VH-VL binders against 26S proteasome non-ATPase regulatory subunit 3 homolog A (RPN3A). Designs and how they scored, part 17

Target 1, 182 residues: 26S proteasome non-ATPase regulatory subunit 3 homolog A (RPN3A), of Arabidopsis thaliana (Mouse-ear cress) (q9lnu4r240to421)
Amino acid sequence: CRYLFYLGKIRTIQLEYTDAKESLLQAARKAPIAALGFRIQCNKWAILVRLLLGEIPERSIFTQKGMEKALRPYFELTNAVRIGDLELFRTVQEKFLDTFAQDRTHNLIVRLRHNVIRTGLRNISISYSRISLPDVAKKLRLNSENPVADAESIVAKAIRDGAIDATIDHKNGCMVSKETGD
Short names: E, the ipSAE of ESMFold2; O, the ipSAE of OpenDDE; V2, 0.75 times the mean of E and O plus 0.25 times the DockQ between their complexes.

## First folded at step 8 (VH-VL; framework fv_maftivimab)

Design s4 (from r1 with heavy chain N35H K65E K98R; at its last look DockQ between E and O 0.07; V2 from the best seeds 0.00; counts 0 for: pae E 14.5 > 2, placed apart)
Fold by ESMFold2, look of step 8:
Structure s4 (fold): chain C 182 residues (1-182), chain A 120 residues (1-120), chain B 106 residues (1-106)
Amino acid sequence: as target 1 above (182 residues)
Amino acid sequence: EVQLVESGGGLVQPGGSLRLSCAASGFTFSDYWMHWVRQAPGKGLEWVSTISGSGDSTYYADSVEGRFTISRDNSKNTLYLQMNSLRAEDTAVYYCARGDYPWDYAFDIWGQGTMVTVSS
Amino acid sequence: DIQMTQSPSSLSASVGDRVTITCRASQSISDYLNWYQQKPGKAPKLLIYAASSLQSGVPSRFSGSGSGTDFTLTISSLQPEDFATYYCQQSYDFPTFGQGTRLEIK
């Protein structure tokens, strides 16, 4: 169980998330019930790796016997990623700063910011056929010195990467969604 | 189908006790945080208590702390609320509710409610 | 506790009208805001979660917006079955509900 856990952590650090997930989930499954602290660590890292892969872990992981309080920081982190709200994401990072530092997951959690932005922007693109870039900045809760320019850059990157099906109307400063439901 | 069915309501004297039950079916009960929410006649909704999926963590509104005890039996898919030292202001319809993933307090399934009347 | 203030407390409207109900939190709750519909003698029904996400099986004429402290529920074209009481509820911390908004037929 310990071998699989450490292998999963090494693969996570090497950005080999699919292999890391498999090792960490197996370690969590095989861990003895009496090894609560080890099981908690296995679950924390498995949750993180699944989030990095763009998955949202199911509720049952967070409600395991004796683990609800210990996994709460990662449950709130999961909520922030699923909702796609950068302000919430920052709040969770601050609220549980000590926990993430002790777990040595804090640097990997920073990488989730991209997933948060992508989720938030995709939600906007399916909700609006046309929305101004200032309104995109407000909905993403951007707090940079120039939120509208940041929103334009974020939208442009998402279009270029194929994460959303949209165009930028530069003349009017709007994102125009091509989302179809036919 | 997913169902929550409350029982155990009734008329009780001030200072008395009552135990409410909520039978759950159609979902994996232990996966969900469970809640009690009440509504006084003609009034709005008030959260009462919450219990984690395992039962390890319990939380209470200030108005009931020390008097009410939430519990669950995951082998019987049943949620409980033990109410002691009842007061007239506890008169309400009591609902059990399920929290949906990933929002602990987004109550996506509700029972029909059971009426608790405290005379005075 | 986080106080939730709804406005208005009641309103009258006709079938086909566009209706807006607002909810204000005493502190920022991000988008941890849910909306419920309750008909007389019935349990509440979840309509909107996370401020703007439509619950499964809820008609698309319902929409939610807002973040931080100010939130809005909109019904774009009222139907006869929409006359009910509506509650907002924050899920940022221990839950609190707004006092309710009773929507009546004019």
Scores: ipSAE 0.000, ipTM 0.480, lowest interface PAE 14.5, mean pLDDT 84
Fold by OpenDDE, look of step 8:
Structure s4 (fold): chain C 182 residues (1-182), chain A 120 residues (1-120), chain B 106 residues (1-106)
Amino acid sequence: as target 1 above (182 residues)
Amino acid sequence: EVQLVESGGGLVQPGGSLRLSCAASGFTFSDYWMHWVRQAPGKGLEWVSTISGSGDSTYYADSVEGRFTISRDNSKNTLYLQMNSLRAEDTAVYYCARGDYPWDYAFDIWGQGTMVTVSS
Amino acid sequence: DIQMTQSPSSLSASVGDRVTITCRASQSISDYLNWYQQKPGKAPKLLIYAASSLQSGVPSRFSGSGSGTDFTLTISSLQPEDFATYYCQQSYDFPTFGQGTRLEIK
């Protein structure tokens, strides 16, 4: 099972997230029950890889016996991604900086920022058929000097990249979503 | 011994202001996200606002955004809700609720509620 | 906002009956679903979290199931103290509640 964990880590670094996910989850399943620390590490990496893939891990992943406290930082990261909150994401990174360093997961978390944006915009596009760019900025909790301009750029990029199915009404300063349910 | 006790409810005219308080006891207050949930008479439950343990993150329902302010004083184990520009539709029992650690949006502890009536 | 729809809005049952309440989300919420019980003049009480996990102190006759968009609360054998209003609530995004299901004595 240790081999699978290391293989998962290598694949993660190589941006092979789909294969990494399988390796890490298999490592977690095959690990002895008594090897709690190792199982925790497998789950931490698996959670991040799933987030990087655009998946939201189930709540039950975080309530496994003996893992609640250890997985708290990663649950808070998941929460930031689920709601698309960039400020929360930043504060969580700072709050658990030492933990992420010890886990050697900091570099993965840096990659996760664009997933926070993508997930946030996706949630917005699904929830609103039309929404003003200022409100988009507020919901994403952009903390720049010009949040509306940044929101417009972010939305435009997301549309261009095919991350969301929407258009920008420049006249009225709104994002108009075409998506139906998810 | 875990307990939440709301106070500050009452009768107020439209456009008026009111400040609710929630006193927490029996647990480490700063470790938990706290929430306000309201219930209009004879109606269902509606989430109003959420604040993180440190107070750095606050969230509001669209219906109260810009009018209500959630805050907390961890040294006093107290949660607050400042309500401005009150409307008739804000009439409800307001509950203080604790997020079930580590589940921030599962409410495992509730106060008894405090009634807010907005009427001319 | 994610819309939560409960069914039925109300139902009548007898002590000892098996009761089932359903909740549907307007989009996938994985297992981020909670169930509450509320009695008249009282605050809600958490029964189930994470779709199927029983809250501490809640009788085992209560159970939850489902994932994605469709969820179910089941009371295996209804007791006198179970007559109340039940709410589902999603915690995938900012919280939203179902409209409630009132369980009355037949």
Scores: ipSAE 0.774, ipTM 0.902, lowest interface PAE 0.7, mean pLDDT 94
ESMFold2 (binder alone), look of step 8: mean pLDDT 93; pTM 0.953

Design s5 (from r1 with heavy chain D56Y; at its last look DockQ between E and O 0.43; V2 from the best seeds 0.00; counts 0 for: pae E 2.2 > 2)
Fold by ESMFold2, look of step 8:
Structure s5 (fold): chain C 182 residues (1-182), chain A 120 residues (1-120), chain B 106 residues (1-106)
Amino acid sequence: as target 1 above (182 residues)
Amino acid sequence: EVQLVESGGGLVQPGGSLRLSCAASGFTFSDYWMNWVRQAPGKGLEWVSTISGSGYSTYYADSVKGRFTISRDNSKNTLYLQMNSLRAEDTAVYYCAKGDYPWDYAFDIWGQGTMVTVSS
Amino acid sequence: DIQMTQSPSSLSASVGDRVTITCRASQSISDYLNWYQQKPGKAPKLLIYAASSLQSGVPSRFSGSGSGTDFTLTISSLQPEDFATYYCQQSYDFPTFGQGTRLEIK
């Protein structure tokens, strides 16, 4: 099962997340019950790879016997990704900086930012028929040098990718959603 | 002993305002996301609002957006709900609640509640 | 919002009975499902989280099962203190509760 764990990590580095997921989950299942530390590491990496694939791990994965404390940082990370809250995502990275560094997952976790933003933008699109790009930037909690320009780029990409059904009203600086609330 | 105690409920006319408080003890208040959940008389439970441990992030049910404001004072271990433009449909017992994790919403600790009645 | 529908709305049972209460979500919520007990005039009490995990201090006669959209709370042998209203609640997104199931003594 150590072979499957290292294979999963190599495939993760190679951006082969589907294969990485299979190897890591199999490593976790095959690991002896007594090898708690190894099983914890398998679960941490499997959780991360599933998040990178856009999946949300089951709540029960985080309550496995003897693993709750060790997996807590990854549960809070999962929640930030699931809800699409970029400020929570940043706060989780800061709160558990030492844990992610020790696990060697910190660089891969940074890649999840795009998943967080996409979820947050989808929620905005569903909630508003029309919203200004400055307000989109505020709701996504963008804190970059030029958050409004970032919001426009993010919205444009999401429209091109088909992630949201919307258009950009460039004259008025607004996102106009084809999805309406009632 | 973890404890949450609500206060500030009462009788208010439609269009009026109230501020609810929730005093917290027995845990590091600033580490935890806090919630308001309400229950109309004889009815079920409805989540109202959530605030992050720092107070930076706030979330509201659609039924109260723009009228209610959640806040906290971490130096006093106190959660607040400012309720404006009250309607008859806001009549309920209001509970303060917490779980162990952000966005988990498994509320393991509840206050006993404070009653808000909105009636002309 | 994710709608949660409980069945039945009320149930009569005797001490010692096995009872089941079901909860259905309007969309998949994986296993992000919690169960609460509420006695008259009291705050809700968390019984089950993650669909099947027993909260600390809750008697083992309570159990939960299910995933996806269909969930069940089971009480294996009713005790006098178990007559209450029971709520399911999803935590996959902003929380929503079922309408409640009132469990009454027969």
Scores: ipSAE 0.527, ipTM 0.820, lowest interface PAE 2.2, mean pLDDT 89
Fold by OpenDDE, look of step 8:
Structure s5 (fold): chain C 182 residues (1-182), chain A 120 residues (1-120), chain B 106 residues (1-106)
Amino acid sequence: as target 1 above (182 residues)
Amino acid sequence: EVQLVESGGGLVQPGGSLRLSCAASGFTFSDYWMNWVRQAPGKGLEWVSTISGSGYSTYYADSVKGRFTISRDNSKNTLYLQMNSLRAEDTAVYYCAKGDYPWDYAFDIWGQGTMVTVSS
Amino acid sequence: DIQMTQSPSSLSASVGDRVTITCRASQSISDYLNWYQQKPGKAPKLLIYAASSLQSGVPSRFSGSGSGTDFTLTISSLQPEDFATYYCQQSYDFPTFGQGTRLEIK
């Protein structure tokens, strides 16, 4: 099972997230019950890889016996991604900086910022058929000097990349979504 | 031994202001997200606001944005809700609710509630 | 906002009956679903979290199931103290509640 964990880590670093996910989850399943610390590490990496893939891990992942406290930082990260809150994401990174360093997951979390934006914007596009760019900025909790301009750029990029099915109404300063309920 | 106790409710005229308090005991207050949930007479439950453990992150329902302010004093184990520009539709029992560790949006502990009535 | 729809809005049952309440989300919420019980004049009480996890101190006759958009609360054998209003609540996004299901004695 240790081999699978290391393989998962290597694959994660190589941006092979789909294969990494399988390796890490299998490592977690095959690990002895008594090896709680190892199982926790497998779950931490698996959670991050799933988030990087655009998946939201189930709540039950975080309530496994003996893992509740250890997985708290990663649950808060999941919340930030799930909600699409950049400010929350930032505060969580700062709050648990030492934990992420010890877990050697800091570099993965840096990659996760993109997913926070994508997930947040996707949630907005699903929830609203039409929404103003200022409201998009507020919901994402953009903290730049010009949050509306930033929101427009973010939305435009997401549309261009095919991350969301929407258009920008430049005249009225709104994002118009074409997506139906997910 | 875990307990939440709301106070500050009462009768207020439309456009008026009111400040609710929630005193917490029996747990490490600063470790948990805290929430306000309200219930109009004979109606269902409506989430109002959430504040993170540190107090840095705050969230509001659209119905109260710009009018209500959630805050906390961790040194006093107290949660607050400043309500301004009150409307008739704000009439409700207001509950403070603790998130269930590690689930911040599962409310495992509730106060008894405090009644807010907005009427001319 | 994610809309939560409960069914039925009300139902009558007898002690000993098997009762089922359903909740549907307007979009997938994975297992981020909680169930509450509320009695008249009292605050809500958490029964189930993460769709199927029983809160500490809650009788085993209560159970939850479901994932994605469709969820179910089941009381295997109704007891006198179970007559109350039940709410589902999603925690996938900012919290929203179902309209409630009032369980009355037949």
Scores: ipSAE 0.691, ipTM 0.876, lowest interface PAE 0.7, mean pLDDT 94
ESMFold2 (binder alone), look of step 8: mean pLDDT 93; pTM 0.952

## First folded at step 9 (VH-VL; framework fv_maftivimab)

Design t1 (from s1 with heavy chain Y101W W103Y; at its last look DockQ between E and O 0.02; V2 from the best seeds 0.00; counts 0 for: pae E 9.6 > 2, placed apart)
Fold by OpenDDE, look of step 9:
Structure t1 (fold): chain C 182 residues (1-182), chain A 120 residues (1-120), chain B 106 residues (1-106)
Amino acid sequence: as target 1 above (182 residues)
Amino acid sequence: EVQLVESGGGLVQPGGSLRLSCAASGFTFSDYWMNWVRQAPGKGLEWVSTISGSGDSTYYADSVEGRFTISRDNSKNTLYLQMNSLRAEDTAVYYCAKGDWPYDYAFDIWGQGTMVTVSS
Amino acid sequence: DIQMTQSPSSLSASVGDRVTITCRASQSISDYLNWYQQKPGKAPKLLIYAASSLQSGVPSRFSGSGSGTDFTLTISSLQPEDFATYYCQQSYEFPTFGQGTRLEIK
């Protein structure tokens, strides 16, 4: 199972997230129950890889016996991604900077910013059939000199990339989702 | 013992204001997101507002956005809800609720609630 | 917002009965689903979190199952103190509750 973990890490670094996910999850499943520390490491990496793939890990992943405290930083990261809150994401990065450094996951977390934005926009697109770009900026918690312009660029990119099914009403400064709103 | 105790409820006229408090004890208050949940008489539960442990992040239901303000004083282990421009539909028992996990909306501890009645 | 729909809205049962309450989400919420019990004049009490995890202090006769959009709360053998209103609640996004299920004595 150690081989699978290292393979997963290598694949992660190489941006082969789908294969990395499989390796890391297998490593976690095949690890002896007594190897708590190793299992924790497998889960930490698996959580991040899943987030990088645009998945939200189950709540139960973070409540596994003996892992709650260790996985807390990664749960907070997951929450930031889930709600698409960039400010919260930044706060969590700073709060657990040493932990992420020790786990050697800091570089992955940096990559995760894009996923925070993507997830945030998806959540917004599902929740609102029409929403102003200023409100999009507020909900994403964009922290820039021109948050509306940034929001527009971010939304436009997401549409181009196929991350969300929406259009931009430039006249009214709104994002219009093709999905049924809540 | 972990405990939440709400106060500040009462009768208020439409357009009036009221400030609710929730005193927390028995846990590290600043480590948890805190919430307000309300229940109109004979009705179900409705989430109202959430505040992060540090107080830097606040969230509101659409129904109260712009009228209610959630805040906290971690030095006093107290949660607040400032309610302005109150409406009849705001009439409810207001509960403060603790998150089960940081930044999670599983409410493992509730106060006894405080009744807010908005009526002319 | 994510809509939560419980079934049934009300249920009559006897002590010792097996009781099942269902909850459906308007979209996938993975396992971010909680169950609460509320008695008249009292605050809600958390029973189940993460769809199937039993809250500390809750009797083992309570269990939760499901993932995605469909969830179930089961009471294996109903006790007198279990007559109450039950709510499901999603915690995937900002919280929304089901309309509740009132469990009454037959």
Scores: ipSAE 0.245, ipTM 0.778, lowest interface PAE 2.4, mean pLDDT 92
Fold by ESMFold2, look of step 9:
Structure t1 (fold): chain C 182 residues (1-182), chain A 120 residues (1-120), chain B 106 residues (1-106)
Amino acid sequence: as target 1 above (182 residues)
Amino acid sequence: EVQLVESGGGLVQPGGSLRLSCAASGFTFSDYWMNWVRQAPGKGLEWVSTISGSGDSTYYADSVEGRFTISRDNSKNTLYLQMNSLRAEDTAVYYCAKGDWPYDYAFDIWGQGTMVTVSS
Amino acid sequence: DIQMTQSPSSLSASVGDRVTITCRASQSISDYLNWYQQKPGKAPKLLIYAASSLQSGVPSRFSGSGSGTDFTLTISSLQPEDFATYYCQQSYEFPTFGQGTRLEIK
């Protein structure tokens, strides 16, 4: 099972997330019950890979006996991704900086930012039939030197990728959602 | 060379407290789960407590839970066992033991032990 | 918890003998079984992990076998330094040790 764990980590670094998930879950399943440290590491990496795939792990994963405290940073990370709250996401990264550095997951966690933004945009598109790009930038809590330009780029990319069903009204600087009504 | 060196044992009265230390060297201390195992005079081995590499998770035998606290300081490569509310049955040699990943309870390196005697 | 029972509690043997020590778990522990050697006044020494894997630096005369509930430590030809107490220990869950087997010179 050590081989499967390292294979899963290599595949994660190579961005082969579906194969990485399979290897990591298999490593956890084959590990003895009392190999808690190994199982904890397998679960941490599996959680991260599932989040990168766009999945949200069920809460029971975080409450496995003997693992709750060790998995708490990844539980809070999962919650930030689930909600799509970029400020919460940044707060979690800072709060658990040492843990993510020791786990060697911090650079991969940065890649979840796009997932958080996508979820936040989807929540906006469901909640507003029409919203200005400055207000999108404000709600996503974009902190770049030009947040409105970033918001326009992010919305345009999300439309192209099919992540939201919306259009950009360039004359008025607004996102116009077709998903309202839920 | 991998070494574990315990210290802090001694004579203590029932109800008293004692803190054991285990100095680690020759390996990346924070990578490994660390353990305390004890042995009463003339008796067998008994697992006492385990702490994760980061220190975030701790585990205890039923006989000591609520009275003993395991901790570590990774910046000093040191493992600790705080023993409170000591009883005569806690009298033992206390060993610090390193688990070998992924088998955290395969104790591949042991210290020399430190004797704790609980008597009036 | 998982009870570990060793047999025999003690035995006498001569240098050169082949001896076996058995260990039984109260429930299946797959192959998560370790063997330790302990001499008086010394810390235990890991001999075998995962039922049959020889720890680095342990002489090849030591071997382990078994799976499930029944496990055996074998010393193929006793040496003078092998007279000690031997413990099995399960690592399937929070560890428990057998009561020990004292191997004495006959």
Scores: ipSAE 0.007, ipTM 0.565, lowest interface PAE 9.6, mean pLDDT 87
ESMFold2 (binder alone), look of step 9: mean pLDDT 92; pTM 0.942

Design t2 (from s1 with heavy chain Y101W W103F; at its last look DockQ between E and O 0.57; V2 from the best seeds 0.00; counts 0 for: pae E 5.7 > 2)
Fold by ESMFold2, look of step 9:
Structure t2 (fold): chain C 182 residues (1-182), chain A 120 residues (1-120), chain B 106 residues (1-106)
Amino acid sequence: as target 1 above (182 residues)
Amino acid sequence: EVQLVESGGGLVQPGGSLRLSCAASGFTFSDYWMNWVRQAPGKGLEWVSTISGSGDSTYYADSVEGRFTISRDNSKNTLYLQMNSLRAEDTAVYYCAKGDWPFDYAFDIWGQGTMVTVSS
Amino acid sequence: DIQMTQSPSSLSASVGDRVTITCRASQSISDYLNWYQQKPGKAPKLLIYAASSLQSGVPSRFSGSGSGTDFTLTISSLQPEDFATYYCQQSYEFPTFGQGTRLEIK
């Protein structure tokens, strides 16, 4: 079962998330119930891989006997991804920075920022038929040196990826959504 | 014994303001996210607002955003809801509800509620 | 917003009956579903969280099932104190409640 855990971690690093998920879940299932520490590590990495795949783990995963306290940082992380709240995401990363460093999950968690932004932008696209890029940056709570330029790049990528159904009005600096219930 | 006790309800005219309070006891208040949930007479339940344990994150239903402000004073174990620009549709019993762990909307402890009536 | 639709809106039953109340979400909410009981003039009481987990102090005649979009609350043998209004509530995102199911004595 340790082999499946390490294989899952290697596949995660190689961006083979579907295979990583299977290996990590199998490692958790095959581990003895008394191997709590190992099962906790399997669950932490499986949660991350599922989040990277765009899945939201069931609430009951976080309430498994003996695991709730240990998995709480990853539950809070899951909540930030589910809601698409980038400020909550940053708060969780800061709050549990030492935990994520000890787990060696910090760099993978940084990659989840993309998922948080996509969810947040999806919510904006549903709510507004037309919104300025400065207002998109404000609602996504972008705090970079040039948040409007970042918002334009983020919106353009989301359109290309098919994550939202919208266009950019470059002349007026606006996102124009086709997804509102007009 | 864990308890939540709301106060500050009453009759107010449209456009008026009111501040609700919720006194908490029997648990470590700052560890828990707190919520307001309302129920119009004869109607169902509607979530209003949530605040994190430290107070650094706040969330609002669309129907109240910009008009209501949730806050907490952890030194007094008290949750607040400042309600401005009140409308007739804000008429309801307002419940204080305790969430479990950050951003958990399983409301395990509720107060008995305080009535807010908005009428001219 | 995720809409929660309960069925039925009202029902009558006798002590000892098995009762089933259904809740449907407008999109998948995994197992992020809670059930509450509310008696007239009282605050709601949490019965079930995470779709099927029984809250502490709730009698075992209450059970929950479902995942995704379709959820069920079951009361296996009604007691006199079970006549109340029942609400489902999603906790997948910002909470929304079903419209309620009023359970009345025949």
Scores: ipSAE 0.072, ipTM 0.686, lowest interface PAE 5.7, mean pLDDT 87
Fold by OpenDDE, look of step 9:
Structure t2 (fold): chain C 182 residues (1-182), chain A 120 residues (1-120), chain B 106 residues (1-106)
Amino acid sequence: as target 1 above (182 residues)
Amino acid sequence: EVQLVESGGGLVQPGGSLRLSCAASGFTFSDYWMNWVRQAPGKGLEWVSTISGSGDSTYYADSVEGRFTISRDNSKNTLYLQMNSLRAEDTAVYYCAKGDWPFDYAFDIWGQGTMVTVSS
Amino acid sequence: DIQMTQSPSSLSASVGDRVTITCRASQSISDYLNWYQQKPGKAPKLLIYAASSLQSGVPSRFSGSGSGTDFTLTISSLQPEDFATYYCQQSYEFPTFGQGTRLEIK
């Protein structure tokens, strides 16, 4: 199972997230129950890889016996991704800086910022058929000197990349989603 | 014993203001996201607001955004809800609810609730 | 917002009956689903979290199942104290509740 874990890590670093996910999950499943520390590491990496793939790990992942405290930082990261809150994401990174360093997951978390934005915008696009760019900036909690301009750029990129199905109403400064809002 | 106790409810006129408090005990208050959930008479439950453990992150339902302010004082183990520009539709029992870590939005502890009536 | 729809809105049952309440989400919420019990004049009580995990202190006759969009709360053998209103709640995003299911004595 250790081989699978290391393979998963290598694949993750190589941006082969789909294969990495499989390796890491298998490592976690095949690990002896007594190997709690190892299992925790497998789950930490698996959580991040899934997030990088645009998936939200199940709640049950974080309630595995003996792992609650250890997985707390990664749960909070997951929350930031689910909410699409960049400020929360930043706060969590800072709060658990040492943990992420020890786990050698800090580089993955840096990559994850893009996914936070994507998830946040997707959540917004699903929830609102039309929303002002200032409100998009507020909901993403953009921390910049010009949050509206940044929001517009971010939205434009997301549309261009096919991350969201929306258009920008430049006249009214709004994002218009083609999806049905909730 | 883990406990939440709300206070501050009462009768207020439309456009008025009210401040609710929730005193927490029996757990490490600052470790948990705290929430307000309300229930209009004879109706279902509606999430109102949530605040992170540190208080740095606050979130609101669209129905109260811009009118309500959630805050907390971790040194006093107290959660607050400042309600401004109150409307008739804000009439409800307001519950303080603790997140159940690691599930911040699974509310494992509730207060007894405090009734807020907005009427002319 | 994610819409939660419970079924039925009300039902009558007898002590000892097997009772099933369903909850449907307007979009996939994975296992981010909780169940609550509320009695008149009282605050809700958490029964199930993460779709199927039994909250501490809750009788084993309560169980939850489902993932994605469809969820079920089951009471295997109804007891007198179980007559109440039940709510599902998603925690995938900011919380939204189902409209509730009133369980009455037949």
Scores: ipSAE 0.705, ipTM 0.889, lowest interface PAE 0.8, mean pLDDT 94
ESMFold2 (binder alone), look of step 9: mean pLDDT 93; pTM 0.948

